# Ledger of designs, part 10: VHH binders against GTPase activating protein homolog 4 (mgp4)

Target 1, 192 residues: GTPase activating protein homolog 4 (mgp4), of Dictyostelium discoideum (Social amoeba) (q54qf4r322to513)
Amino acid sequence: IPIEEIMFKQKSKFPNLDIPYILVLLVNLIKKLDNGMGMKTEGIFRIPGHTSEVNALKKLINEQGEYQFPPDLYSIHPIASLLKLWLREMPQPLIPNYVYDKSLECQSIEEFIVFFKFLPASNQKIITYLAGFLNELVQPDNVVTSKMNLDNVAMVFAPSFLRCDSQDMILANVDREKTLVKLIIEGYLKLS
Key: E = the ipSAE of ESMFold2; O = the ipSAE of OpenDDE; V2 = 0.75 times the mean of E and O plus 0.25 times the DockQ between their complexes.

## First folded at step 1 (VHH)

Design z13 (from z01 with R97K D98H Y100R D101S S102G E103W G104L W105T; framework vhh_7zox_3; at its last look DockQ between E and O 0.05; V2 from the best seeds 0.00; counts 0 for: pae E 20.5 > 2, grease 25.2 > 24.2, placed apart)
Fold by ESMFold2, look of step 2:
Structure z13 (fold): chain B 192 residues (1-192), chain A 120 residues (1-120)
Amino acid sequence: as target 1 above (192 residues)
Amino acid sequence: DVQLVESGGGLVQPGGSLRLSCVASGFTFSDYAMGWVRQAPGKGLEWVSDIYSGGSTGYADSVKGRFAISRDNAKNTLYLQMNRLKPEDTAVYYCAKHYRSGWLTYFDYAGQGTQVTVSS
């Protein structure tokens, strides 16, 4: 459902939260699991979770399961996969489809910031939250173990920020989408 | 209607202690998991601790061994005892009611929050 509708439905439950709670939930799970070392997981966001585990997690969240996930039975990968999946399954991506081509015209942090302010307010807040998390994820203390540097993270997160409507243009646009996501992550402090 | 009223925040020096309270109304308190979530300045919400209707507790690694969650069903009150406080614990602390008793992460209500500041 659209971001605005998500925030409307969530308002009575989380009146002080200005982004979808599911994002906070999944980010906090990543930080908590593996005894607090989830962000150091080798190949995080690159290695997919097993489809059966991702579907089971999705079902639990949709139907509200009773237990905290046992860390010894699940890797961080299903949770990381679900975060990306949730963003990709929104009716519109974080960078809405109708401005996809225009968004790829941003070539600098300054040009992106001007464009970023044209996005709906909800999109801006979600992008700011995710940019902060991803900036933390790519800090050297995490990368030394995770092997997921800025380039890697931008590559695997591009489909969660942008949605190419043309199947045959997806590969052609990969580097431009990666570059935009790098601008977003590097520009974290300027997005507020 | 559901109401959650946090109290007990304040200014405390590093190494000090503080006990947060949350008085709940508008639902059968003993049937629901309850929890504490915090938001440091400029940060997102962070899970701190949960207590389930059966009494099982969970803690974020950053507070384990220092914080103790408890509940008094006769008073419809949730507590968080915070010991050996650090500047990193500075945040607004929110009391949250879970929609279902076993789910860590889908709170259906949170209060207005109480400020905790750890500083000299």
Scores: ipSAE 0.000, ipTM 0.087, lowest interface PAE 20.5, mean pLDDT 76
Fold by ESMFold2-Fast, scan of step 1:
Formats: structure tokens, C-alpha cells, sequence
Structure z13 (fold): chain B 192 residues (1-192), chain A 120 residues (1-120)
């Protein structure tokens, strides 16, 4: 289901929210978990949650919504995995496939900002929200414990921002995709 | 072919009570979150309440403590018990079906609505 359709469907309940609520829910749970130490968890977003726990969380959200999400019964890893999974399952990735090649030509924050301004407004808002979260995640006070620096976070999040539709280019584009996500995270304050 | 048919609206004095009903058909009612949204004269749609298949409920701050949402899966029926009604509750009330997903995708379909008027 397209982003615009999700935004339309949530409007009566969240009229002032311009990104999908599931992202807000999961980001807030990550920040709140473990007495506010969630973002300091070693290997956050690198260590996968067990598939069974991720599926149990999806089932719980379907059956109880945002009202009964028992983070105390789950480690941070399944919730972090669910966030990445939701982004990967989008019909179009945040960097749409039709501009995939052009996005990988960005070599600086300034070039990315120019590119970014031509993306659909909904994509810009979600990217800005996630860039802010990831920019916070890679600050030194989190990294000292998490061991997940800018390069690590960019690497593990690349599949959540981009989707390579050419099988023979997947390996060749790994570093280029990581570089783009680094520009997104570093450029956060310049995003609109 | 989803159908939602609301009933139970009417004219009531401030402080009064009404119970709204919504009979659903065309989908497996028990599998879906259901809710109520309303539209006051000259205003946009405002979420009132929802209830998930597992029983969890939520309410808008404006109605919390006064309204109670419930469901009867055997009858494919959604209810909204409205107590201590205020003039500000005057609106057309719509029964709404949530989109089926693991991803909190809300309101998918709404019925024809039932008018609630609170005035002296």
C-alpha cells in the first residue's frame, strides 16, 4: 500500500502527523526500552531479532494495535528488526527505484540535498524523520555502548532506504548505497 | 463487498445517553479492528474510538471516560455507548473498518453514518 494511501487512512486519528504512525511507534519504543537505554544496546540494528519474535510482534500489533505492546517481554532486537522490515516491505523504497542510479551519483551532502528536493513530499518527510533518528543513534554517547558507528548504521540501513533491482549489480553497489545513507544521516540538519 | 450500517442516532439533551450500533457484512468481522469517526457541522473527520480484534480499545481525549466502544463478533456488530453527551458531540457518526495489516494501517472503509444531535 503506497505511502500516500497510508497517510490518508490515518488522517482522522492523526491529523497532524505527516509520517506513518508505525514508524513513530517503533522509534519511540526503541528510545523508551531498557529504561531509556534502547539506543545504547550493543549491536542495535545489526543483531537480528528472532524471526518467531518478529512475527509475534506483528501479530500482536494486528490484534491489539498500539495499545498493548509489551516491550518488557521482548529484547530491543526484534523491535529494531521490525522497523527495518517495515521499510523493506514498502511497495516502493524510500529512495524510489526510478531514481536509484541517480541517487548513487551523489558524492556530497550538498549534492544529496539537491537530489532530495525532487523526491515526492511524503518520501522527503519520512527520510527526514528517519535521518533525525539515525543521526541521534550515531552520536558518541550512544556509540560507545552500541558499537554501531555511522558506517555500521549506514551499512545495515541501506536495504531499508534502497532496493537494487539488478541482480548483477547488488555486490558492486554495496559501498555506493552505504555512502548515500551516510550522506542522509550526516545531512540531517539540512533536510527540510 | 464491505457493508457497514449504522443506527441509534437521534436528538438528545445535554447530559443524556445514546447507544450507536453498526452491523457489518462482507468480511470476517472478528479479524478486523473497528472504530468510530465523526464529522461535526463544518469540520473534518475526527477519530472517536477503536477496538482491536484482541479487545484493546482507544479513545480520543474529548470522549475518554464518557464513551465506551464494544463489539459482538457473533452478531458482526460494533457498538458505541455515549454517556454525558455535550453539544460538542453533535456530529454524523460513522462506523469504520480498519485496513487489515501488521503495520497499523487505519480506517479503510466507513458506513453511511448516523446523526447525533445534542441540544436543549
Amino acid sequence: as target 1 above (192 residues)
Amino acid sequence: DVQLVESGGGLVQPGGSLRLSCVASGFTFSDYAMGWVRQAPGKGLEWVSDIYSGGSTGYADSVKGRFAISRDNAKNTLYLQMNRLKPEDTAVYYCAKHYRSGWLTYFDYAGQGTQVTVSS
Scores: ipSAE 0.707, ipTM 0.872, lowest interface PAE 0.9, mean pLDDT 90
Fold by OpenDDE, look of step 2:
Structure z13 (fold): chain B 192 residues (1-192), chain A 120 residues (1-120)
Amino acid sequence: as target 1 above (192 residues)
Amino acid sequence: DVQLVESGGGLVQPGGSLRLSCVASGFTFSDYAMGWVRQAPGKGLEWVSDIYSGGSTGYADSVKGRFAISRDNAKNTLYLQMNRLKPEDTAVYYCAKHYRSGWLTYFDYAGQGTQVTVSS
């Protein structure tokens, strides 16, 4: 399992962290930027970061390890882009491909919870953490300025949770994927 | 195949010194960051130190100021100079290779490790 492999390899440096450190790092950066107003940034996760900034940040993260990034060094968008990029570039999506179809059959958070409990532990932890962050992101006090409501965020993050391997089904499954992610975000408290 | 062979461990008294070595093979050593991790009895794996290809170094707070990591790319060898050793430093020490998955770097250790025992 790719995610478990990541966690296995991470344990040497972060033995007490049960989710990928990159998630924690990037989420914390988002939360801390702009004097804690990062999640209020208009178009967060929709507006892509500039490629040069994203690349610079990637390099910095890989080379500097754990340190405090200057808050004024980067805007939210490059960091947000990195988060999505990492999720999308994982060997396997958060919702493993082998259960892709099954996941889309979930029509409620209750059904998803049943499904969810059969996922690998590492996937469960990551999904829960991310869902929590996204839940916070879609709160009214953030949405009022970010304009990234639940629907928008679910749309943007659907590819970060799921990968459709069928070319002919990609469009057909877009709404189903979004709906699933909405359920996950809204019902994240029930995942733990 | 990546191979990491640790050596240099042993029994020392508190306050003593050891120098660990790790010989790497199976990859272009100079292109990768390397590090040390350790596992004490009954404890989980702990990061000790790493050194990037460019020479930047990092240390765990528990060893900062006492340990020094270095590398010899010509010899494909990673070193850990351990000074002022404490009983708490007792552990099996493993050499680790940074590996990249996408743009993200992770640790990979496959050696048998070398035992370091600090005891009076």
Scores: ipSAE 0.362, ipTM 0.767, lowest interface PAE 1.0, mean pLDDT 89
ESMFold2 (binder alone), look of step 2: mean pLDDT 84; pTM 0.861

Design z14 (from z01 with D98G Y100S D101K S102L E103Y W105T Y106H F107M Y109V; framework vhh_7zox_3)
Fold by ESMFold2-Fast, scan of step 1:
Structure z14 (fold): chain B 192 residues (1-192), chain A 120 residues (1-120)
Amino acid sequence: as target 1 above (192 residues)
Amino acid sequence: DVQLVESGGGLVQPGGSLRLSCVASGFTFSDYAMGWVRQAPGKGLEWVSDIYSGGSTGYADSVKGRFAISRDNAKNTLYLQMNRLKPEDTAVYYCARGYSKLYGTHMDVAGQGTQVTVSS
């Protein structure tokens, strides 16, 4: 369902939260799991979680309406996989399809900020939240153990931010999509 | 084809023990969460316990401290050790792939079931 509808539906339970609760839940679980070492997990966001565990988590979200995950029942990889999958399965990606080509014209943080300010307010808030998390994820103290540097994270998250509707351009746009996500992560402090 | 075959059910007295087994075939057993669900006479399905691929376990409040779920990935087998059985535990017990408290009453795959009767 659209972002605005998600925000409307969660308002009774989370009236002061400006982004979908599921994102906050999953990010916080990643930070807390393995005695606070979740973000240092080797191959985080690259190594997929087991299909059955990811599907069980999706079913909880879709059918029970409560997002109280028992952290001790799930490993880091299913939760990380669910975060990427939930973003990929949004009706419109975080960078809406109608501005896909325009987004790929950005070649600097400054150009991205100008572009970014014209996105819907909900998209801006979610992108800023995720950029903050990913900026933290790619810090050297995490990368030494995770082996997921800025380029690696940008590559694996590109499908969670953007959706190329032209099959002929998918391969041609891979590096451009990665570059845009790198600008988002690097430019985090200027997005506020 | 995916198959789950339960065994180990029977008649026991209150306070007794039983060990249920479920042999899986047709899929990579070690990649899947597995669980036990039961159906008492005239009632709906109730989740009993689950075990994830990494070994984490969950239990229904009604069985905590009495039942223990385990798995042997080399044998493609799921187990449920049932101790201090009560008349209320009388049910057909089903092995399920991916079934858990968080999943609700929907079963990914369920076997034929094994009858457990607790009476004096």
Scores: ipSAE 0.000, ipTM 0.113, lowest interface PAE 17.6, mean pLDDT 80

## First folded at step 2 (VHH; framework vhh_7zox_3)

Design z13a (from z13 with T105D; at its last look DockQ between E and O 0.70; V2 from the best seeds 0.00; counts 0 for: pae E 8.9 > 2, grease 25.9 > 24.2)
Fold by ESMFold2, look of step 2:
Order: sequence, then structure tokens, then C-alpha cells
Structure z13a (fold): chain B 192 residues (1-192), chain A 120 residues (1-120)
Amino acid sequence: as target 1 above (192 residues)
Amino acid sequence: DVQLVESGGGLVQPGGSLRLSCVASGFTFSDYAMGWVRQAPGKGLEWVSDIYSGGSTGYADSVKGRFAISRDNAKNTLYLQMNRLKPEDTAVYYCAKHYRSGWLDYFDYAGQGTQVTVSS
């Protein structure tokens, strides 16, 4: 389901929200679980949630909705896995394929912004929201415990931002994708 | 093919009651969250209520305490009991089906609607 269709369908229930509600739900769960210590979880976004727990959480969300969802029933790893999974399951990546090669040429956030401002508004809002969250995640007071520094987070999130269409270039582009995501996280204030 | 057929609308005085029904076919009704959205004259779509397969319900603030959503999975039927109706409730009411596999993707299909008019 394309981002624009999601935003259209959720507007009647969440008229003031300019990003998909599922992102807000999952990010807030990460921040609030474990007595507010979720962002300090060792290996967050690196250690996968068990497949059975991820599927059970998805089923619960679909059966109970956000109003009946008891946020303290699930550990951080399945929720972190769901966030990455939701982003990867979109028909088009957050950074659309038509700007993929140009994005990898960026050496600064200012170069990224040149084409970022022409992306659909929903893509811009989601990228800015996630960059802000990931910037918070990599602050020293979280990293001391989580062991997930900027490089680690950028590496594990790159597939959630970008998709390489060329089978031959997937491995060659891994470090370039990571580097772009680092620029976005570090420069997120300039996106808004 | 998915079909949602709404009924039970009509003209009613302020303070009155109506019960909307929606008969569903073309999918396994009991597996899906269902809901109601409405469109007042000259306005956009407004979420009214939903009910999930696990039984959880949600209501817009404007209808909370006055409307009650329910479902009968044996009859593939969704209901909306509307009490203490106000002129502001005047709208076309649509039955809507939620996506099963899109977590918190609210509605993927809506019916043709039934008119509710609240007027003296």
C-alpha cells in the first residue's frame, strides 16, 4: 500500500497526523517500554525479534487496534523488528528508486536536500520523523548501554530507507547507503 | 468480490434512535476489523467507530456514549446503534472493512452508504 493511500485512509481517524500512525505507535512503544528504558536495550534494531512474537504482535494490533493495545505485553526486539519490517514492506522505499543513484553521490545533508524537497510530502515527513528518532537513539546516554552507535544504526536501517535495484551493486553499495543514512541522521534538523 | 451493503438509515427527529446494519460477503468476515465512517453534506469523511476481530471497540469523541458498534459473525453483519441523535449526525454512513495484513491500515473497502437525516 503506497504511503499516500495510507495517509488518505487514516485521515478520518487521525486528521492531524501527517505520518502513518503505525510509525508513531511503534516509536512510542520503544520509548515507553521497560520503564522508559527501551532505547537503551542492548542490540536494539540489531537483534531480531523471534518470528513467532513478531507475528503475534502484528495479529494483536490487527485484532485489538491501537486503543486496546496493552503496550507492556511485548519486549523491545519484536517491536523494533516490526518497525524495520513495515518500512521494508512498502511498495516503494522511503527514498524512491528514481533518486537512488543521486542519493548515494551525496557528501552532505545539503546535497541530499536538493532532491529531498521534491519528494512527496509524506516521504519528506516520514524521513524527517525517523531521522529525529534515530538521532535521539544514538545519543551517548543511550549508546553506553545499547552498544548501538551511529554507524551500527545507520547500517541496520539502510535497507529501511533505500533499495538497490541492481543485483550486481547490492554489496558494492552497502557502505554508501550507510554513509547516506548517517548524513540524514546527523543532519535531521536541516530537513525540517 | 468484496460486498458491503448498508441499511437502516432514514429520517429521525433529534433525540431519536436508528440502528444501521451492514451485510458483508466475499471475505471471511470474522477475521477482519470493521467500522463506520460518515460524510456530512459538504464535508470530508469522518471516522465514527470500529470493532476489531478480538472484540475491542473505538469511537470518535463526537459519538462516544451515544453510539454502540457491534457485530454478528454468524450473520456476517456489522451494526451501529445510534441513540440521542443530533442534527450534526446527519450524514451518509458507510460500512468499512479493515485490511487484515496491513497492521493498523484502517480501511481498504467501503460500501455505497445509507443516509441518516436528523431534523425536526
Scores: ipSAE 0.012, ipTM 0.370, lowest interface PAE 8.9, mean pLDDT 83
Fold by OpenDDE, look of step 2:
Structure z13a (fold): chain B 192 residues (1-192), chain A 120 residues (1-120)
Amino acid sequence: as target 1 above (192 residues)
Amino acid sequence: DVQLVESGGGLVQPGGSLRLSCVASGFTFSDYAMGWVRQAPGKGLEWVSDIYSGGSTGYADSVKGRFAISRDNAKNTLYLQMNRLKPEDTAVYYCAKHYRSGWLDYFDYAGQGTQVTVSS
């Protein structure tokens, strides 16, 4: 469902939350796991979770909700996989398809900020939240052990932000998409 | 077609009790989390409680300790036991259904609602 509809539907339960609750849940799980060292996990978001664990986690979330989640129940990778999967399963990407080409024209943080302000409010909020999380993820104290630097993280998350509808342009746009995500992550503090 | 039919509302005095029921049809009831939301006059929709298919329950802080949600899968019925009712509990209560999109279940509501009025 559209982001706006998601936000509208969760408003009754989470009136003070202006981003999808699942993002907050999954990000918090990542941050709390392994005694707060989850973001330091080698290959986080690059190494996929085992299918069985991912499926088990899906089941747990859907059957038990947010009320019963021991942080040590699962490793980082299944949780990370679900985060990306959720983003990718959305009907529309965070960067809407109708502005896909325009987004790739951004070559600086300043240009992206200008572009960013014209996105729907819900998209802005989610992008800002994710940008903040990813910005933290790529800090040196995490990267030293995770090995997931800005470039790696941008590469991994590009499909979570953007969807290229042109089969012929997918490969050609890979670097441009990565560059855009890097700008988003680097420019996080200027997004709000 | 998903249908949720609420009942059990009424007028009660402060400190009184009511038990709401919601009969569900049009979907596999046992597979989905269910819940209650309410809308007081002049206020927005407020989440009250939900119960997941696995049995876990949650409550809004305003009703915690006073309300109890339960379900009977065999009867496709959701319940809300409301005790120690307060005037602030006055609202139209709606039965809510979680729905699945992709791998994740989301919260929604579709009932017509039942009026609960707490007044001396």
Scores: ipSAE 0.682, ipTM 0.842, lowest interface PAE 0.7, mean pLDDT 92
ESMFold2 (binder alone), look of step 2: mean pLDDT 84; pTM 0.865

Design z13b (from z13 with S53R; at its last look DockQ between E and O 0.01; V2 from the best seeds 0.00; counts 0 for: pae E 10.1 > 2, grease 25.8 > 24.2, placed apart)
Fold by ESMFold2, look of step 2:
Structure z13b (fold): chain B 192 residues (1-192), chain A 120 residues (1-120)
Amino acid sequence: as target 1 above (192 residues)
Amino acid sequence: DVQLVESGGGLVQPGGSLRLSCVASGFTFSDYAMGWVRQAPGKGLEWVSDIYRGGSTGYADSVKGRFAISRDNAKNTLYLQMNRLKPEDTAVYYCAKHYRSGWLTYFDYAGQGTQVTVSS
């Protein structure tokens, strides 16, 4: 489902929210579960959630439209998996294909901003929100326990930001995709 | 819905063998790299082996020469043949689906796991 359609459908329940509610829900759960220690979970975003738990979360969210999680979904790995998966399953990637190649040429956040400011407003707001969250995730106080540093997080989130449409280039572009996501995380304050 | 169902675990003596299976559904199995990861008691998740859609394989140093990964795309099934098992192979073994062909760091899903216990 396109971002614009998501924002239209959620307006009656969340008229003041300018990004998809599902993103806010999942990020807040990660921050608050496990007595506020969710972002310190070892291997967060690298260890996959069990399929049954991820599928149950999807169904709950689709059916209710408001936050209600069953008591037996205490692990954050399914929540982390769903966040990545939701971004990858959008009809269009956050960084659209038409700027994909140019984005990989960026050597600084300032160069990325040249393209960023022309993206749809929804994409800009979502990228900014995620960059802020991921910047918090990679702070040393979290990394010491989670073992998920900036390089690790950029690597596992690259497919959630970018979509390579050439099978021949997937492996060739992996390090460049990681580098771009690192720039976005490190430079998130400049995204406004 | 994506489903991964592991089986074939059990209790075995050192030097023994086991064959793990993982039946996949809910996606085009042949399009994806697949892998095995394991978690020993009290330890983190450890990569064991993967197999690319073109048939190329990779193994952790600790299992190389003893384990063999394979797939049967017609049956949507991933296998792990484990030979010359050691007590340090004791773990829950999970079948994992990669996001991209040949890229092991992008796990979308893992199954519920199957217990392998190697003891005298």
Scores: ipSAE 0.005, ipTM 0.400, lowest interface PAE 10.1, mean pLDDT 81
Fold by OpenDDE, look of step 2:
Structure z13b (fold): chain B 192 residues (1-192), chain A 120 residues (1-120)
Amino acid sequence: as target 1 above (192 residues)
Amino acid sequence: DVQLVESGGGLVQPGGSLRLSCVASGFTFSDYAMGWVRQAPGKGLEWVSDIYRGGSTGYADSVKGRFAISRDNAKNTLYLQMNRLKPEDTAVYYCAKHYRSGWLTYFDYAGQGTQVTVSS
């Protein structure tokens, strides 16, 4: 199921939203939690949420008609885990598998931008949105307390952007995937 | 094949009421959350209301307090009671079925809809 199909299925609830609602919801929750200090949480996206809490959130999102998430009721880590989980469980990764190898050939922001323009429009929009969020996340005022710098964030999110289909190449490509995600995050301002 | 047949639309004056119905077939109705969406002339599709398997309901802010969604699983029928109708409620109303993909639920519709016109 391509991303376009996901967006098509979303149109009834969010006709004016050009990215998946789940991304907007979860990102906004992260930003609002702890009185707006959520992105400063130590180990954000690195420390996993408890499975029970993640499952509870999933259920809440899927089974309630109106979603109100008081910041006091939820911790950052389950929400962060849910965001990663959604990205990793999409039918297709943000960087489609058919261009996986080509994506890893990008060695600069400029090369990635050229590559990026050939991706489907929906992929471009999602990547741009996520890159913007991650770019904000890795700013010094957040990193000083979260301890999640560009390298750490790129490492953690590489599987959310890319999916290696070759078992033999998974380990070999880890650093290349991280490098690519770093380029995406650093080059955010040039993606749009 | 999934079939959704809407009915109950019509012309009413502002402040009036209508009750929409949707008969579903081609799937196990009770296993799915259902809802209503609408499309006004020149506007995009708009979500109106949902009802989940357990009976939980949701409403768009524009219709909250005026519309009430319900379901009869024995009849495979979804309802939308619309009270205090406004001109801005004028639209084609579609019955929709939630679609599950992974752990996420999406919203799909396939019917031809029923026209609701609110005018003096």
Scores: ipSAE 0.110, ipTM 0.493, lowest interface PAE 2.2, mean pLDDT 88
ESMFold2 (binder alone), look of step 2: mean pLDDT 85; pTM 0.864

Design z13c (from z13 with L104F; at its last look DockQ between E and O 0.01; V2 from the best seeds 0.00; counts 0 for: pae E 15.8 > 2, grease 27 > 24.2, placed apart)
Fold by OpenDDE, look of step 2:
Structure z13c (fold): chain B 192 residues (1-192), chain A 120 residues (1-120)
Amino acid sequence: as target 1 above (192 residues)
Amino acid sequence: DVQLVESGGGLVQPGGSLRLSCVASGFTFSDYAMGWVRQAPGKGLEWVSDIYSGGSTGYADSVKGRFAISRDNAKNTLYLQMNRLKPEDTAVYYCAKHYRSGWFTYFDYAGQGTQVTVSS
């Protein structure tokens, strides 16, 4: 329901879009910023945007929807932070909490694919889209300048995919969550 | 305070029909999108259908073609016509008011729900 709820408003405005528009918007902004070099930005998604800038952008997007941000006025980091923030502000994580433990049992792309197919359709679509974006992000031509390799990206995005409800297990599961996100990113081509 | 009172549930055989109603109060009904969610035994809450103030409708894939949502703004009432019911439709059905928080749409459901049981 949580992800579906995101789509409730959107379906009236974007009936043909099967993933949240905001996700598409933010990803596209990242790709377009800095003359198309946004994904090559050093420390992208690792370096946080200033809170004030992130909030300002959030407000703009909420009020106006599609917005053309002047590339020279905004850093990539606020947009990147906003994307992570959006994922984290969803009512439920992309990997629903009720399958959190099961998700961490996936040790291969093949196992994840099997697991993945049991997720709600909306979750599958969003995960697939995001995985594609992250897959592109971790390509060598981007990593060479961004320094955000697969491990780094997986680490940074793990909290955006998963939420550990057990305080005692948060630290213990960090590596497992990272590993899962790595599988998601690496296995992108097999998700669809 | 938002009040939502569901009715119309019951026991039906597979292939049967039910019509749910929800009477809303405590807010300007006509200004809000409304919807139905359901919770089956042992399962989480599931979105079923919604209807916007302008009349646009949405349906979960599982009920598409079988359920029809409608509203009567003059009566502050939301309806859900359920046809060709299946055992899988067995759940407590809740009426919900849409509300926006940031980029997300949420459901505010305060009613007790109405039980729908589909069984042979």
Scores: ipSAE 0.022, ipTM 0.242, lowest interface PAE 6.1, mean pLDDT 86
Fold by ESMFold2, look of step 2:
Formats: C-alpha cells, sequence, structure tokens
Structure z13c (fold): chain B 192 residues (1-192), chain A 120 residues (1-120)
C-alpha cells in the first residue's frame, strides 16, 4: 500500500499523526515491552522473530485491520521483525530508487540532506522518526545489554531504508548502505 | 543466482506420507533460515514451516504434529516430511530462502515448486 493511501485511510482515526500509525505502534510496543526494557533485548533487530508469529501479526493488520495484538504475540523479536518487514514491503523504499546511487556517495549527513529535503514529505517524516528511534536504540546503556551497536543496527536496518535494484551490486553495496544508515542515525537531529 | 529445486511431490491417498526435498545453490546454505510455503488451488500463499541455521523450527497450526522440517547443511538440502496427509494439504509446495542472514522471512522462490495432491 502506498504511504499516501495509508495516511488517507488512517486520517479518521489518527487525524494528527503525520506518519503511518503502524510505525508508531510498533516502536512504542518495543519501548514498553519487558517492563520498559524492550530496547535492551539482546540481538534486537538481528535475531528474527519466529516466522509464524510475524505472519500472524501481519494477518491481524492486513486482513483484519487490528492494531491491538493478542498477548501471546507481544514479544520483542516478532514486533521488531514486523517493523522491518513493513518498511521493506512498501511499494517504494524510504530512500527512493532515483537517489539510491547518489545517496551511497554521501560521506556526511550534510551531503545526504542536499537531496533528503526534496524527498516527499511523508518519506522525510518517516526517515526522521526512525532515525531518532534508532539513535536512542544505540545509546550505550541499551547497547551494553542488547549487543546491538551502531554498526550492527545500521547493517540490519539498511534494507528497510533503501533497496538495491541491481542483483549484481547487492553484495558490493552492503558496506556503503551501512555507512549511509550510520550517517542518518548519528545525524538525525539535522534532518528535522 | 540463488536456485532452489523442489522435488518429492506426487499423488497420495489421505493418511499417506510424502517427503519433499529442496536442493539449494548460489548461496551459503548453512547461513540462512529456510522454509516451506504452499499455494492450494484458489488460495493465497500460506506459510507451512521454517528452520533456522541454529536448528529451531516452526510450523503452521494446520500442519503441527504431522509435518517435520529438517535440513542437511552438508548437502545443501532442505526436507519436509509430511505425514497423515489430508485433502486440504493439496497444493504446490515451494522451498524458500530467508532474506539475508538474521532477517525474518522474505522468501525467494527460485524453482517451480512441487505438486502434492491428496485424493482418494
Amino acid sequence: as target 1 above (192 residues)
Amino acid sequence: DVQLVESGGGLVQPGGSLRLSCVASGFTFSDYAMGWVRQAPGKGLEWVSDIYSGGSTGYADSVKGRFAISRDNAKNTLYLQMNRLKPEDTAVYYCAKHYRSGWFTYFDYAGQGTQVTVSS
């Protein structure tokens, strides 16, 4: 579903929300689960949620429109997996394909901002929201327990931010994609 | 390129058994979680089972206790043992590779699948 259609459909229930509600829901669940310790979960975003649980969550959202999950589906890894899946399954990536090659040339957040400010407003707001969340996730007091430092998080989130359309270049671009996502996370305050 | 070649399907009577195989190539098989999905006539794609590189497994409720997934990393082969088959298990079964090590399911379908038909 395109972002614009999602924002249109959610308007009646969430009139003041500038990004898809599912993103806010999943991020808030991650922060609240495990007595508020969800962001300290070892291997968060690296260890996949069990496929059956992730698919059950997808079904509840996609087929039934539910945003309140049964208690047995409230666990960190399926929720984290669903967040990445939702972003990866959008018709277009958050960083659109037409700036993919240019974005990989960036050596600083300032270089990224040159074209970021011309992206659709929804993309800008989602990228900014996620960058802020991921910056919090990689704070030292979370990393000591989660073992997910900036490099780890950038690596596993790269496919959620951008897509390589060239099968031949996927492996060649992995480090460049990671580097860009690190810049975005470290420089998130400059995006707003 | 990633290639997944499914085999072992066929026609069986209700209550029968089949063992599906999937030979994988084009990636380091032991690094990836693998799975089976199926498509019944007139239905959408349904997840059946998966197995992670560390050996943990999962099953759809409709097949729990009847199907067993396994892998042989030395032979780059994924298996699905299907017991007590029912007519509702009739489908094309696809072998699937998870996207990138450590990621949840995004299935690559590299083969044509293998037909399983359960009929009297």
Scores: ipSAE 0.000, ipTM 0.111, lowest interface PAE 15.8, mean pLDDT 79
ESMFold2 (binder alone), look of step 2: mean pLDDT 83; pTM 0.844

